Miniprotein binders against a2bj90. Designs and how they scored, part 9

Target 1, 235 residues: a2bj90
Amino acid sequence: MSRSARRKTSALNTVLRVVEVFASIQGEGPFTGTYSVFVRLAGCNLRCPFCDTRYAWSLEAGKPLGVEELVEEIARYEPSLVVITGGEPLLQRHPLNSLVEGLESLGLRVQLETNGILPAPARDEQLWRVYHVVSPKDVPVRVPGAKLHPSWVDYARATGRAWFKFLVANEQHVREVAEYVAKLGIPRSRVYIMPLTPEKLDMKELLELHSRIASLAVKWRLNFSPRLHLLVQLP
Key: E = the ipSAE of ESMFold2; O = the ipSAE of OpenDDE; V2 = 0.75 times the mean of E and O plus 0.25 times the DockQ between their complexes.

## First folded at step 28 (miniprotein)

Design v4 (at its last look DockQ between E and O 0.02; V2 from the best seeds 0.00; counts 0 for: pae O 6.7 > 1.5, placed apart)
Fold by ESMFold2, look of step 28:
Structure v4 (fold): chain B 235 residues (1-235), chain A 119 residues (1-119)
Amino acid sequence: as target 1 above (235 residues)
Amino acid sequence: SEEEVLWRVYRLAYRAWEAKDPEEVIKIIEELARLAEESKDPYLVEWIIWMLAYIARYAKDEELVVEIIRVLARLAEESKDPELVEEIIEELQEVAQKAKDEELVEKIREVLRRLKEES
């Protein structure tokens, strides 16, 4: 082997703990409405009270899938976007980079969803090249243990491939988000506010909440994210 | 189960954020207090403490703030967990920083002094 030593970008037997793989639409954030395949990874470093995917909190909730097999499964859906979510996908960072490498080799566009506690991708990671929607959980409703890693702001600035999404229920929450992003130097163009939905809203209530939060987004000059999949009753 | 209680705390918090009637919010504060006192889960208790303090920081009704101060003080005084007491102290300090009423700020400082001396 040469003195420059070859860099390994993937392992032959790399596996991911996967809860589910399914096709749907991306209902949130900058890629809302895109035909997507969702890969939900097991394990999370938070226990958010408002989490709607609590079944993914434990690593034991996922089954081991080989990265090459997973890439082939995803490709059969012919997605316009591959959304990697979870739990917290960055807990499985090493095999996740291998998955991204495989998906990119097929020309598939990838978006990661993360709570931002673990650091943003380094330049030599495959994750550096994909899109990220970062959902900090320390504002407006603070989840114990949540803290946005500062590298995400630097990453967003350097690459233009990250956006920040916040769950809000009212204008006080929006004010706190606005103060938080201003303090961190996150430009408003990279910020989304999204309805924080309580359990058991009917469709009329859900639409009214969307209208209220969208109006606040306009008032505060922030981007609005729907929860479109809830409105159209898709997973 | 812990998940059922966590979900109940979330629903209570959401109702408190949307409530227009201070009497409804007082009932929510009382229920959150009971859930914290009954819980053995420090994660859930920490979140309830933060939630109560959050309501107090932004409440327009002084009666709500006084009730929350009383509840947080009681939780700290009944606790044997020094980390929980320290968290309550930190949250009460934030409530005091946001309070506009000098008499209310003094009530909070009196509670803080007592809690720090008892630890």
Scores: ipSAE 0.337, ipTM 0.706, lowest interface PAE 3.8, mean pLDDT 88
Fold by OpenDDE base, look of step 28:
Structure v4 (fold): chain B 235 residues (1-235), chain A 119 residues (1-119)
Amino acid sequence: as target 1 above (235 residues)
Amino acid sequence: SEEEVLWRVYRLAYRAWEAKDPEEVIKIIEELARLAEESKDPYLVEWIIWMLAYIARYAKDEELVVEIIRVLARLAEESKDPELVEEIIEELQEVAQKAKDEELVEKIREVLRRLKEES
């Protein structure tokens, strides 16, 4: 393949709108405790009232960054995982596939965080190869316009590279999650419940909430996701 | 506002992915095409192109694919942006690879030839 063919990727396929890049510990889901570089992409297709990253909702909140430059920036951190998050990363699907190709070429593991509204990766996408944590916003707290795309269930079954993370505040929410995942045929081993935290919990209240939700996870035979970064005061 | 347009595109996308009626999908394709033509945001246009190509790749109805090809060809011809034209060419090539009908594949190839000759 000639050097000329690599230069004709449209600027669109090679530029991401990025809010921030930082190193931290993955605080949530199946990779909790992993040293990670976070890439927060700009733009979201939701306006969740409980969103902690509201500053990422607009595409204009992100700066244009070339995929090659971003791969080099990420690689300098020597991460054990690259976490692609934001508003909704799959809004930038084309350049995101290019980013994944670049990162995978360096042997870096990639995890995507998504709200699951947009379709799961197709087999021909680079995104097919990475890990996905899908956070549905239709259960238990319904956000307007949120609905899990059914292809995520199929992707999870086909690849084993998807998990589903639900925000819960009480036992009723956990029940609703359990009923929802049962109805969709999502294995409980792929389901995480995570504390729904209001913006102003002190550390004592945060720990109490974690304890209650973790106990509910055991009772309902679901996995528990902490908000570890909040507990250890990391980004 | 640009935000309102983006939200409209997301609602249209969502409806297209859930639509069971081809006629509803055609109306969505036409509306997405208009939104792309009216847009000054290259990212929004790209996203519309991707979504149209995605619908085409998984469409069971060949008429939907033909309509998407027509819309994408028009967008390419009107934009005169070489980067956008190349993106549309790439997406149409992927649609052609997934198409099973030889007549449909030939229609895509004809459009691809035209777009490549005009580039």
Scores: ipSAE 0.017, ipTM 0.312, lowest interface PAE 6.7, mean pLDDT 87
ESMFold2 (binder alone), look of step 28: mean pLDDT 78; pTM 0.777

## First folded at step 29 (miniprotein)

Design w1 (at its last look DockQ between E and O 0.02; V2 from the best seeds 0.00; counts 0 for: pae O 7.4 > 1.5, placed apart)
Fold by ESMFold2, look of step 29:
Structure w1 (fold): chain B 235 residues (1-235), chain A 119 residues (1-119)
Amino acid sequence: as target 1 above (235 residues)
Amino acid sequence: SEEEVYRRVYLLAYRAWEAKDPEEVIKIIEELARLAEESKDPYLVEWIIWMLAYIARYAKDEELVVEIIRVLARLAEESKDPELVEEIIKELQEVAQKAKDEELVEKIREVLRRLKEES
């Protein structure tokens, strides 16, 4: 990237607190199987007991990185998808919009992962054009303080760029998800159920859980999301 | 460590949701109660309370529900945090709404009455 183009993208002088940047396969949701660069932002507005990335809860866990530097680092991986995750990425909303601008200027496709507590992007935000996978934490397993902001349903309808992903362990959980999405008017074509995996599952147990949840997805006419990275043992 | 406690609660919750043996679930209920009593993390405690109430709402075994009611009542009575007591009252009300046995509903109502008078 030329110095002139880099100067244009870095004029914002914005900083993100970043826990890690790494290449892997997107293992979950609508982009499962895509060669991706993951950008894990620090800070979370929830403390889910089942969180698998607890090291990202504190903003202090992240190192400050300039947006221009981060765009250049990401670009060197030549990703098919940039996955912005965390913590909760929308806690760093302003510099995140700058990062999205830089990534889009290079033609890179971006997906955000969010718990949906903070509002969906406004039309004048760079995040408006990004794909979003929203994982509400108030159903089926309720986490204190979790509540899906209603703007995410409006955003999904207006743009077609949001999907909703729910961790489930059994059919009771799936029934609660189905009731929840029906009440909110979320079409089932936008809904994924995904195995809630304990840390101590062996491969046989992991496959059995995937089989059971996939069967429930078929029964309830919902999309199934694997935890593909766990099945193929990637980070 | 804090990380270890969260992992333990997660594993216990998962096993309780999948367990078919009521005796296993009773042991999990007792361990979750102990973790709630020892914890200084209000998010973890609130989640444990919700999880115990969730088990009670969908349990088919009356012994499980009675044990959870006893645990939740004890946690509320020992707490100096009025927000925690109010959360427990709310969760017990949800358990009562799902209960099919009128004797069980009456036990829950008596606990609720006691908690509201003491708070």
Scores: ipSAE 0.270, ipTM 0.653, lowest interface PAE 4.1, mean pLDDT 87
Fold by OpenDDE base, look of step 29:
Formats: structure tokens, C-alpha cells, sequence
Structure w1 (fold): chain B 235 residues (1-235), chain A 119 residues (1-119)
């Protein structure tokens, strides 16, 4: 392989397609309330009908950013957590490992949001060290092409650094989640249910939905994830 | 089944994004339109609208954009749902902003005027 081909391959491993970088509060999952920098990566392997970030589905929706530049940009916010999200971040797995290495070198905590279709991190990946919130899209709403990769269950058991967040709209969805996690042997302590929110809900409807789903979480002995950012009107 | 409809819509959208033949894309647009018209699921309808608008925004063939505009206009007029009409108006505005052809932009503006006068 020529020096030019190696430089092109090395450059590809150090560039991310990024839709946006912003500071906010983590509104969801086990880190709810944490001051966070969000890195929304471009490209998704799904087309969920309920996706609130449809603009991130195409890789072309992202700008190419160097990992080093992105680490410096993130560090300027002095975040308590770096949240890597997007469409599906693991589509950019190679440069994402480099990003995690850079962020960890600064002592920054990192959380990944993923749909869990792609394999969990291997032990030799920098991604192995970070926190993961896996949002399966095969239950309760069956998004075509969504299937939780089994390695996420193994990763969760091995590391204790994974949680599973399920979108639910009603008690039937909560039941299906409970059955699904039981079947896969996912500990209930690692399971979050979150309101499936249509984009058109007013604040009253949003609060009512949160109340209903939170009550179901208690009834079914599952953790509840708010959509706190929507409730407090943050990005 | 609901699952089968979602699966069909997903597969149609995927084909549309990968399609090189405009005739294939037109057939997909027509099928998506039908599925939206037949649907009682607001999530599915919204998703189809978004997919159609996405196809329009990245279409290289203006005929595809014209067909999508017609379909979206029809969906708006038939639904009589103000919220759906507003979403379609928003999507059409975005398509208009990306359109380079003045005649196409004018067609979109005409549809937008009609939809705004009817809402």
C-alpha cells in the first residue's frame, strides 16, 4: 500500500461526520440531570418512524471534523459528561474510538447512545471503557431492521457499564419490554422505560404521558427515564 | 398487520434512496402515498411524509420532486388535519429552499399558497 493510501486510511480514522456539538443537560437515562456536551454524529442504520433526529440520518448531514479539533471543542465546555449520540454513532466506530481515547486522556467521562444493532465494544476498543445506553428498536415498537446484538447483554454483564432504554407509550409496551428483558436475561436494574413522545405533544400532554409511564415503571419494577430536556425546554 | 405495513414502508424508503431509476422511484412514491392514505397511524403518516420530503430534497430529477409535491398536497387536502397540513407546509418550504429550478420553486410556492389558504 502506497504512502498516499495509508494517509487516506489514517485520515478516515481521525475524521467524524458531526451534525452538531452543543452543551445541555442530559435529559435521559442513568445520567439524567448531568451537565453534558452532546456530540451528534451523522448517519443511521435505521429509519425509526418516531425519530426526533431524522436530520441526522444521512452521513451527508454531518460536517467532517477532526478528532483532535473535536476534543478541543468539547473540552472548552468543561462538561461533566460527553454524550456521543446521533443517528447511530457506531457507524463511525473507528474514528469514534480515537475520539474516546482523546476525551479519556483529558479525564472526561463519556456516554454513548446506540440502537444496539451493531456489536458491543470489544475489550481492545477504547469504547470498552465508556458508558453505554442502548436503545433497542425491536421492542416494543418493531422498527424494521432493528435487532439487538447479543453482545450488548454480554457487555452489560461483563462491565456493568451498559443500560437499556426502551421507548414505551402504554402498559402493553411495558409488558413487552418486561418479557423481552426477562427472555434475554437483562437485569431489571439496567432497564429504563422512557415515554415515546410524538413531536406534537403540548406541555400538559407531555407531563401526563410522563406521569403515566412513570407509574407503569413503578408497577412493573423498572427504572424510569424522563425526557427531561423537553420538560425544561433545553436542547 | 401494522408490523407488515411498517416493514413495507421501510423497505420502500430504502429502495427509493438507493434507486437509480426514476421510474422505480415514482412507483415507490405512489405506493408510499397509498400507504399514507390508508393509514390510521399518525406516526406512520408523518414518517411517510418525511420520507417523501427527504426523497424530494435529494432528487436529481425534477419530475420526482413534482410528483412528491403533488402527493404531499393531496395528502394535506385529504387529511383536513391542521397539524398534518402544517407539517407538509414545513416540508415543502424546505424542498423549495433546496430547489435550484425557478419553475419548480414557483410550483412549490403555488401549492404552498393553496395549502395556506385552505388551513
Amino acid sequence: as target 1 above (235 residues)
Amino acid sequence: SEEEVYRRVYLLAYRAWEAKDPEEVIKIIEELARLAEESKDPYLVEWIIWMLAYIARYAKDEELVVEIIRVLARLAEESKDPELVEEIIKELQEVAQKAKDEELVEKIREVLRRLKEES
Scores: ipSAE 0.017, ipTM 0.268, lowest interface PAE 7.4, mean pLDDT 88
ESMFold2 (binder alone), look of step 29: mean pLDDT 79; pTM 0.785

Design w2 (at its last look DockQ between E and O 0.02; V2 from the best seeds 0.00; counts 0 for: pae O 6.6 > 1.5, placed apart)
Fold by OpenDDE base, look of step 29:
Structure w2 (fold): chain B 235 residues (1-235), chain A 119 residues (1-119)
Amino acid sequence: as target 1 above (235 residues)
Amino acid sequence: SEEEVFRRVYRLAYRAWEAKDPEEVIKIIEELARLAEESKDPYLVLWIIWMLAYVARYAKDEELVVEIIRVLARLAEESKDPELVEEIIKELQEVAQKAKDEELVEKIREVLRRLKEES
């Protein structure tokens, strides 16, 4: 391999395609209410019809940012959590491991948001150390090409650092989630149901939907994830 | 392992997106095609199809688009999964809609016709 090829391969491991970096409150999952810096990575392996971040589907929607520069940018916010999200962050797995290493070296907590199609972190990856919220897209709403990779169940059992967040609109969806997690042997304590919100809901409808899904969470003995950022009008 | 294949696929995809050399992209496409053909995971194959179709939709190089179309056509012809063939047809239709070159559009239409007759 020429020096040029080695430099290109090294550069690919140190550069992320980033759509946006912003500070907000984590609105979803087990870290709801946490002051967080969000790093939205570009590129997705899905085309979910309900995606609220469709602008992140293309890698071209992201700017190339160096890992070191991104670590410094994140650190300036003094976050209680760094949330790595996007389209699908694990499409950029190599530079993402480098990012996690940099953030962890500063003592920053990291949470990944993933659709769970790509394999869970291996023990030799920096990503192994972080928290993961896996959002399967095969249940209850079947997105083409979505299938939870089995390694996420194993990772969750081995580490206790994974949660599964399912989008639900009604009780039938909650039932399907309950059956699915039971079949996979995912502990209910690691399962969150979250309202599937259409783009056109007003605040009253949004609150009503939250109330209905929260009541279903209690009934089905599942955790509830709000979409808190929508409720409090934060990014 | 299946995990190693996934790891290879997303590494190749990332390289394809950052590649400035068409020859390097073609080589990545060929390797992705091989990985799809060897895959026992229909979802990995589907993801490769989507990635290839995405590259085709944004490619400025017509030769690259033609190569992706050939690969997608081959994957469809070798596929025993009707859902996979249908998804390839759909993605090729989207590529055709974005293509500005009439000769390229005609090539895509010919492939689409063949795939629809075989399905």
Scores: ipSAE 0.019, ipTM 0.351, lowest interface PAE 6.6, mean pLDDT 87
Fold by ESMFold2, look of step 29:
Structure w2 (fold): chain B 235 residues (1-235), chain A 119 residues (1-119)
Amino acid sequence: as target 1 above (235 residues)
Amino acid sequence: SEEEVFRRVYRLAYRAWEAKDPEEVIKIIEELARLAEESKDPYLVLWIIWMLAYVARYAKDEELVVEIIRVLARLAEESKDPELVEEIIKELQEVAQKAKDEELVEKIREVLRRLKEES
């Protein structure tokens, strides 16, 4: 194949629409504190009022990057964890599986962040072997159009590689999360509650909010997730 | 901008969930109602409706619940979108199920009868 034809074929099958790539600390969920490279993919199937990354909603917000080029860029950071986020990364499922294959071939650990509307990975997908943090948006803050795909519960049970993370502001929210996960059969050991942060907070207010939600996590015997990057002022 | 409206709605919703003063929440509810009436984004309007109904389901102050019912009824009667009216009806039914006061339940059911007859 000529170089031009090979480039066109590569662009159709192995290209991701990427908004940004940067190094930071994973601030949320089970891998909190891990030196990470974040890959933010463009496109989302939701328009959450509380979204902090609205600039990633449209596929047009991302530039096309070849998967091989992206793997090389990520590897230069020497990350302990590669966090794939977005928008909603599973909208670009096919090239995303290629990216995961490349990262795993270099021994890099991968975590995906998803709203869980699209189905969990099948056994024959590269995504099957990576970690997933699933953030359902139909409880407690019900977002129109959000519905957790039931396959995520099956996936979590089969693999032990998925956790469920919920934004909460108060105890009534926590009660609703507890009822939701019980109804779906999600064990509390796989459940994180995380502070739903309002507008800009000063450090004292942010710490007080974290303390309040952490106390609720203990009371309800759920895992607590900070928003550590906010506490330490990292991206 | 649309992004700024989304952020304003989120900030107001958060304050409503945390507020302890029913009079403060009533002011927030009126602002959210105004934003819903001004918005052309069905996604945002539906979220505001859900948030208002959520506050009503768990509010301890009866005056607050009555005000929310009035706002939801107004939004439904002013709407030309049958799907939005149907959603308001569903949310009012949920409020009625959570209500502990029989007089409140009757008020909600009267509103529901009126909205269903016109839908």
Scores: ipSAE 0.185, ipTM 0.611, lowest interface PAE 5.1, mean pLDDT 87
ESMFold2 (binder alone), look of step 29: mean pLDDT 78; pTM 0.773

## First folded at step 30 (miniprotein)

Design w3 (at its last look DockQ between E and O 0.04; V2 from the best seeds 0.00; counts 0 for: pae E 6.3 > 1.5, SAP 78.158 > 70, placed apart)
Fold by OpenDDE base, look of step 30:
Formats: structure tokens, sequence, C-alpha cells
Structure w3 (fold): chain B 235 residues (1-235), chain A 119 residues (1-119)
């Protein structure tokens, strides 16, 4: 490959399509309650009908930002955690590895949110070193085109840096999750169930749903993820 | 309940995605169209449209693509919602870009012309 081709491939690996950057509290999963900067990347390989971030589905909804500029922007918030989310962050895998390298160079902890359709990080990727919360959309919600890539199970076993978060609305969904993770050999300690919240729940309905799903988590011996940001009215 | 409708749409869409029989897929497409027409949730309608267009983009059977185009055109004409019509136009343009059959592309272009003239 010519020096020019390497420079063009290098330049393509340094720009992300970003929808928004904001500071909040991580409301979900193993890092719930952590002061975090959220980087919402544009583009998704799914169209979940329950998605709360539909504006991020198109790559065109994101602005092109340089990795260096984005690292500087994130660092100004002095975050305890950087959460990379969006549609599907792994659609931008190459520049995302560069972003992770920049953030880790500053000593920042990074968590990726992913739907688990795309392959897990390889050992030579910067993404290998970060935390991952994988949110499968095949079980129980069966979103078309959703299938957990098997490499996420292997990654979780190899690194201990992956958790699996499942959206559930009722006990049948919790049963399906329990069976699914047992079949895949995912330890229950790595599994979170989270309320599937339809749009337009009032606070009373939201609290009731949280209570029901939390009780099911105890019954089924699974971890519970709140949607804490919704409960405390943060972004 | 709204939850039951969403669950039904999920199951139908899942079946369509994994179906081996084109006739079964056609039945699912028509049921999804009906659910979109009856829906008061614009986001559910948008998702159904996207899902139909997604199936069309990856369909190996041209008959399925033709049926999806027909259904999307109907949904656009019935909704009278400019935002929905624009989304359907966008999705049909993407289907046309991936289509290899010239007759199929021309059918999509004809529908696109009609929808743009009515908008």
Amino acid sequence: as target 1 above (235 residues)
Amino acid sequence: SEEEVFRRVYLLAYRAWWAKDPEEVIKIIEELARLAEESKDPYLVEWIIWMLAYVARYAKDEELVVEIIRVLARLAEESKDPELVEEIIKELQEVAQKAKDEELVEKIREVLRRLKEES
C-alpha cells in the first residue's frame, strides 16, 4: 500500500459521525449512578420499535467530528466514565478504536453500549480493553435482523469485561432470558434485566414497572438494571 | 393493548425475516400493512415501513419486492401525512438503488413519481 493510501485510510479512521455529547448519570447496567459523558454515535443496523433514540438511526443525523477534537471535548467534563452509545457504535468501529485509544491515554474509563450483532472486539483492537454492555435484541423482543454474535460470549469469558442487558416486560420474557443465557453458558452474574418501557408511561406506571421487573429479577436470580435517568429525570 | 400490538409486530417481523416460503412472507407483509393502517403510533408505522423496505432490499424473490412496493404506496396514499409519505419515498429510493432488475427499478420509479406528484 502506498503512503497515500495509508494516509487516506488513516484519515477515514479519525472521523466519527456524532449525534450528541452530553454529561449525565449512567442510568443503566453495572455502572448505574456513575457520572458519565455520553457520546451518541449516529447510525444503527436495527430499527427497534421501542427505541428511545430514533433520531440516531441515520448516519446523516450525526455530524462529522475528529477523534482528537472529540477527546478534548469529553475531557472538559472530567467524567468518571465515558459511555459510547448511539444507534450502533460498532458501525463506526475503526474511528471508534482511535477514540478509545485517545480516551485511555488520558486515563479515562470507557464503556461501550452495543446491540451485540457485530463481532466482539479482537485482541488487537483498542476496544478489547474497554467495558461492554451488550444488549441483545433477539431475546426476548425478537427484533428483525437481531442475533447475538457468538464472539461476545467468548469475549465475556476471556476478559470479564462484558455484561448482557435484556429488555423485559413480563415474567415470560424473564424466563426466555434465563433459558437463553443458560443455553449460551453466560453466567447469571453477568446478566441484567431491564424494564422495556413503552413511550408515554407516566411516573407512576414507570415506578410500578420497575418494581415488577425488580421483583422478577430477585425471583429468577438475575441482576436488575433500572432506567435511573428516567426515574430522576436526567438525559 | 399497545404492548400486545407491538409484540405481534415483533413476532410477525421475526417470522418474515426467517421465513423460507414467499407465500408466508406475503401474508405477513399484508398483516403488517393492516397493523400500520390501524396504528395510532407514528413510530410503530415508521418501524413497519422500515422493516418492509428492509425485507425488500434483501429479498431474493422479485414478487416479494413488488408486493412491498404496492403496500408502501398504499400506506403513503392513505395516510395523507407528508412526513410519512416522505419517509416512504426515501425508503423506496433506497430499495431502487439496490435492485438489480431494470423492470423492478422502473416500477419503483413509477411509484415514486406518483407519490411525489401527490405530495
Scores: ipSAE 0.017, ipTM 0.349, lowest interface PAE 6.2, mean pLDDT 87
Fold by ESMFold2, look of step 30:
Formats: C-alpha cells, structure tokens, sequence
Structure w3 (fold): chain B 235 residues (1-235), chain A 119 residues (1-119)
C-alpha cells in the first residue's frame, strides 16, 4: 500500500470508546430542533452534580468501536447533524479527529459538546472545522476542577464556530454569567442561557422554569436555549 | 450507593437555591453538613463546602449566615486534611469580605483566628 492509502486506512480504523449511538432531536443550543445522531463518548474529567449522563463518566462504560464502523452506523440514520457528546469527548481527541474526518468525507455536519477544560482545536486538526458548543462549568455554580481554557475564546473569535452555553436557575446566576462573559470578551451573540433542571421537575414546573429563564434571556439580551427534548419527551 | 449520595446532595442544593423560607434552608444546611462529615469522598466534601459558602455570601438572613459559619468551622475542626482546612479558611475570608455588618465580620474573623491557630 502507498503511504497515502496506508494513512487513510489507519485513521479510519482508529478506535473510540463509545457509550451509545442514537437518533433524536438536538434539544439545546444554536442547533435546537435539528434531526441528529448523537454519539456519546465515554470518560469525563468532571463529576458535575447536575449531570444527566453520569453513566458516561467512566472510560470503561464505553465499548471500543472502530471509526470506519461508527461512520457507517451514523450514515445509516441519514442525519442532518451529528452531535458528538459524552462525558467529555476531547479526552479521546486523537481518534475523535479521525471520526470527524470520516464524517466530513460524507458531507455530514458535525457539532461537538465540550466543557471547555481541554484546549480548543488547533488549525491543523479536523476538529478546527467543526461546530462547538462550549459549556463552562466554573460559572455560575462552580464545579470543582472546572476552568474554561482561554483558547476557546480565541477559537470562537477566529472561526465563528463556537458558542457558550450556561445552566442558570435564577437572575443572580444570569448576572454572574453576564459578568463572566464580559470579563472574557465573549460577545452576547455567542452566549446561551439554559434552564438548570433538577431531576424531579414535573411538566408544569419545567414549563414555568423555561418561561422564567427565557424572560431573563430577553432582559439580559442573551440567547435562550431550551431543553427541548425534555419538553417533548425525547431522549 | 455513591450515586445516591451525589444525587441527594444535588437535590438538597437545588432546594436551597429555590427555598424562600430561611428555616428550610437552615435544615438543608445541617443535612449537607452531615453528608460532608460522613463522606470519604474529597470531591463531594469540597463541593458541599463551596455550596455552603456560596449561600452565605448571598444570604440576607443573618441567622442563616451565622449557621453556615458554624457548620464550616465544625467541618474544618474535624478535618485532618490541611488542604480542606485551608479551603474553608479561604471561603470564610470571602464571606467576611462581602459582609456589610460589622458584628458579623468580627464573628467571622474570630472563627478564622481560631482555625489558623489550630492548623
């Protein structure tokens, strides 16, 4: 095999530890409402108390899947968007870049969800061209060990392909988010506030919280993100 | 299980954020303190300490702030972990910095002096 063919084959056969692959609607952030395939990668560098995917925290929770096999599985769904999430997907950065290469070769649009602790993509990475929704966990309620890597702000400015999403429960949280993004130089157009939902909310409470946070988004001139999948009872 | 304890702490914290009744928040603070005292997980304990200090910094009810100061002091006195004690001292200093009431500030300073002497 030529050097070119060998490199292509090796990249496509890189292994990812994957917890689950499933079709649903993207319920959060700038792509809300999009028919999507979700790829949940194993492993996380945080233990957020409000995490709704705790089963993905351990790397051992994932099964090894080859990138080529995974690309084929994803393609069968004919998605409008491929959402790479987890845990924290950037813990598997090298094989993740291989997956992105495979998905882009089929013309599939990709979005990454990250807590932003690990650095933003470099210009020579496949991830450079992917959309990113960055959810810093050091504001408004600090999660121990969380800190946004400053390269994400530079990346967002350079590419226009990153947005910042924050879980909030009340106006004090929104004020803290506003102060945080202003300090970092993140423009309001790149900021989403989203309802912080405990596991025990019924539908009436969930709708009331959405209404209150949406009203705060208008008041503070920030974007609002629903948790649409909860409202329409999808995974 | 460990999952059940984390979930319980999260639900207590969420209730404290929403509570309108200071007496309910005080009960939640005592339960969080009990969970911190029983836990061998430093991540959980650090989270609870931060949560308690957060409530104290923004509380308007002086009884609530005093109760949180007492809980934090107790956690520091019972700890054998110097890093945890130093974190509690740091959080109490932040509470004192934001407090407007001189009597409250002096109470926090007294607690800080005691904790630094016991180090």
Amino acid sequence: as target 1 above (235 residues)
Amino acid sequence: SEEEVFRRVYLLAYRAWWAKDPEEVIKIIEELARLAEESKDPYLVEWIIWMLAYVARYAKDEELVVEIIRVLARLAEESKDPELVEEIIKELQEVAQKAKDEELVEKIREVLRRLKEES
Scores: ipSAE 0.087, ipTM 0.523, lowest interface PAE 6.3, mean pLDDT 86
ESMFold2 (binder alone), look of step 30: mean pLDDT 77; pTM 0.755

Design w4 (at its last look DockQ between E and O 0.03; V2 from the best seeds 0.00; counts 0 for: pae E 10.9 > 1.5, pTM E .795 < .8, SAP 74.163 > 70, placed apart)
Fold by OpenDDE base, look of step 30:
Structure w4 (fold): chain B 235 residues (1-235), chain A 119 residues (1-119)
Amino acid sequence: as target 1 above (235 residues)
Amino acid sequence: SEEEVFRRVYLLAYYAWEAWDPEEVIKIIEELARLAEESKDPYLVEWIIWMLAYVARYAKDEELVVEIIRVLARLAEESKDPELVEEIIKELQEVAQKAKDEELVEKIREVLRRLKEES
């Protein structure tokens, strides 16, 4: 490969399509309550009907941003955690590894949010070192084209840096999750159930839904993830 | 309601892989098409188009694929939005690339020719 081809491949690996960068509280999963900078990447391989970030589905919804510039922008917020989310962040896997390297060099903790369709990080990737919250869309909600890649189970066992967050609306969904994780050999301590929230729930309905799903989490001996940001009216 | 739309989309997607009632599935397709035509949410319209095209790419039943192609063509012709027409053309091209039946591929090509001539 010519020096020019290596420079072009290096340039493609240093630019992300970014929808937004903002500071808030992590509302979901094992890091709930953490002051976080959210990096929402553009592009998704799914079109979930319950998606609250549909504006991030197209790669064109994101602006091209250099990894170095993005690291500097994130660092200005002095975050306790950097949350990389979006549509599907792993669609931008190569520049995402460069971003993680930059953030880790500053001593920042990184959490990835992923739908788990794409393969888990390999040992030679910078992504191997970060925390992952995998949100399968095959169970119980059965989004078309959603299938958990088996390598996420192996990654979770090897590293202890993965959690699985499932959207649930009722006890049948919780049962399906319990059966699914048992079949895959995912430890229950790594499993979160989270309320599937329709758009436009009022606060009373939202609280009632949280209460029901939390009670089911206790009954089924699973962890509960709130949607804390919705409850406290943060981004 | 958004919940009803959600359920219909999931049913349609499920029917792409499993045994389906043609009358029920065609009804769901027409309901989603109507929703896309009436919608002021461009993201909902894009989602419906993407879901229909997704089902068309993986459906085992050619009748279902033909119905989706018809609906997508109608949506393109009625919208008069060049961006939406281009999106539908792109999705139909992907359906044609995955189709195994030559007659079905030719039907898609005919629709694609029509949409490109009108654009």
Scores: ipSAE 0.013, ipTM 0.316, lowest interface PAE 7.9, mean pLDDT 87
Fold by ESMFold2, look of step 30:
Structure w4 (fold): chain B 235 residues (1-235), chain A 119 residues (1-119)
Amino acid sequence: as target 1 above (235 residues)
Amino acid sequence: SEEEVFRRVYLLAYYAWEAWDPEEVIKIIEELARLAEESKDPYLVEWIIWMLAYVARYAKDEELVVEIIRVLARLAEESKDPELVEEIIKELQEVAQKAKDEELVEKIREVLRRLKEES
C-alpha cells in the first residue's frame, strides 16, 4: 500500500460514531450483574418496533471519537466488562476491531451485542476473541429485514464465545424459539429467553412478566435473562 | 466488500420503512443485484433475495415492486444453483400472494411460469 493509502485506511479504522459511553450494570444475558461500561455505537440495520434505544438508529446520532481516545475514556471507569452495543455495532466493523485490540491490550474483558444479521467474526479479526450475545430478531418477534447469519452458529460451536438471546412474551414464543434453536443445532446452554417488555409496565407488572418468562425458561430447560437494569432502575 | 453489501441491504430496508425517493431505492436495488451476481457467499445472496422480496411484499410503490420482480427473475435465470432458483420462486410466490394489484399478480405469475418451464 502507498503511504497515502495507508493513512487513509488508518483514518477509516480509527474513528467510531459513538452515541454514548456510560457505566452501569449489565442487565441481560450471561453476564448479568457485571459492573460494565457500555459503548453505544450509532447506526442500525433494523427498525424494531419494540426497540428501547431508537435514538441510536441513525449514524448521525453518533459523534466521531478516535479509538485511542475512547480506549482511554473506557479504562478510566475500571470496568469488569466492556459492553459494545448500539444500534448494530458490526456496521462499524473496521474501527470496532481496532477498539477491541486497544481494550484487550489493557486486559479488559469485552462483550459485543449484535442482531446477528452481519457475519460472525473471522478467525483473523480481533472480534474473534471477544464474547458475543446474539439477539436474532426473526424468531419469535419477526422483525422485517432480520435474518440470522448462519456463521454465528458455526462461530459459537468453534469458540464457545457466543450466546443467543430471544425476546419472548408468552409460551407460544418460547415454543418457536425452542424449535428454531433445535433446527439450527444451538445447544440449550447457549440460549436465553428474555421478557419482551412493553413501555407501559409498572414495577408490579414488570415483576409478574419476569416471573412468567422465568417459569417458562425452567419448563423448557432454557436459560432466563432478566431485564435487571429495569428491575433496579439503572440505565 | 461483504460489509458494503450488508450496509446497502440496511439502506434498502430503511428506505422501505421511511418511504423515501423511489429513484434512490431503485439505484440501491440495482447495486444489490450486481453484488449478488458477484458474490461467492450463498448466504449473502440468499439474504439479498429475501430482503428484496420483503420490500416487494410491503412496498406501496408499484414501480419499486416491478423493479424488484425484474431483478429477482434475472438472478434466477442467470443462476446455476437450483436451490437458489427454488428460493427465488418461493419468494416470488409470496410476493404474488401479498399483492393486491391484478396486473402485478399477472406479471409475477408470468415470471413464475417462465422460471418453472426453464429446466
Scores: ipSAE 0.007, ipTM 0.206, lowest interface PAE 10.9, mean pLDDT 82
ESMFold2 (binder alone), look of step 30: mean pLDDT 74; pTM 0.738

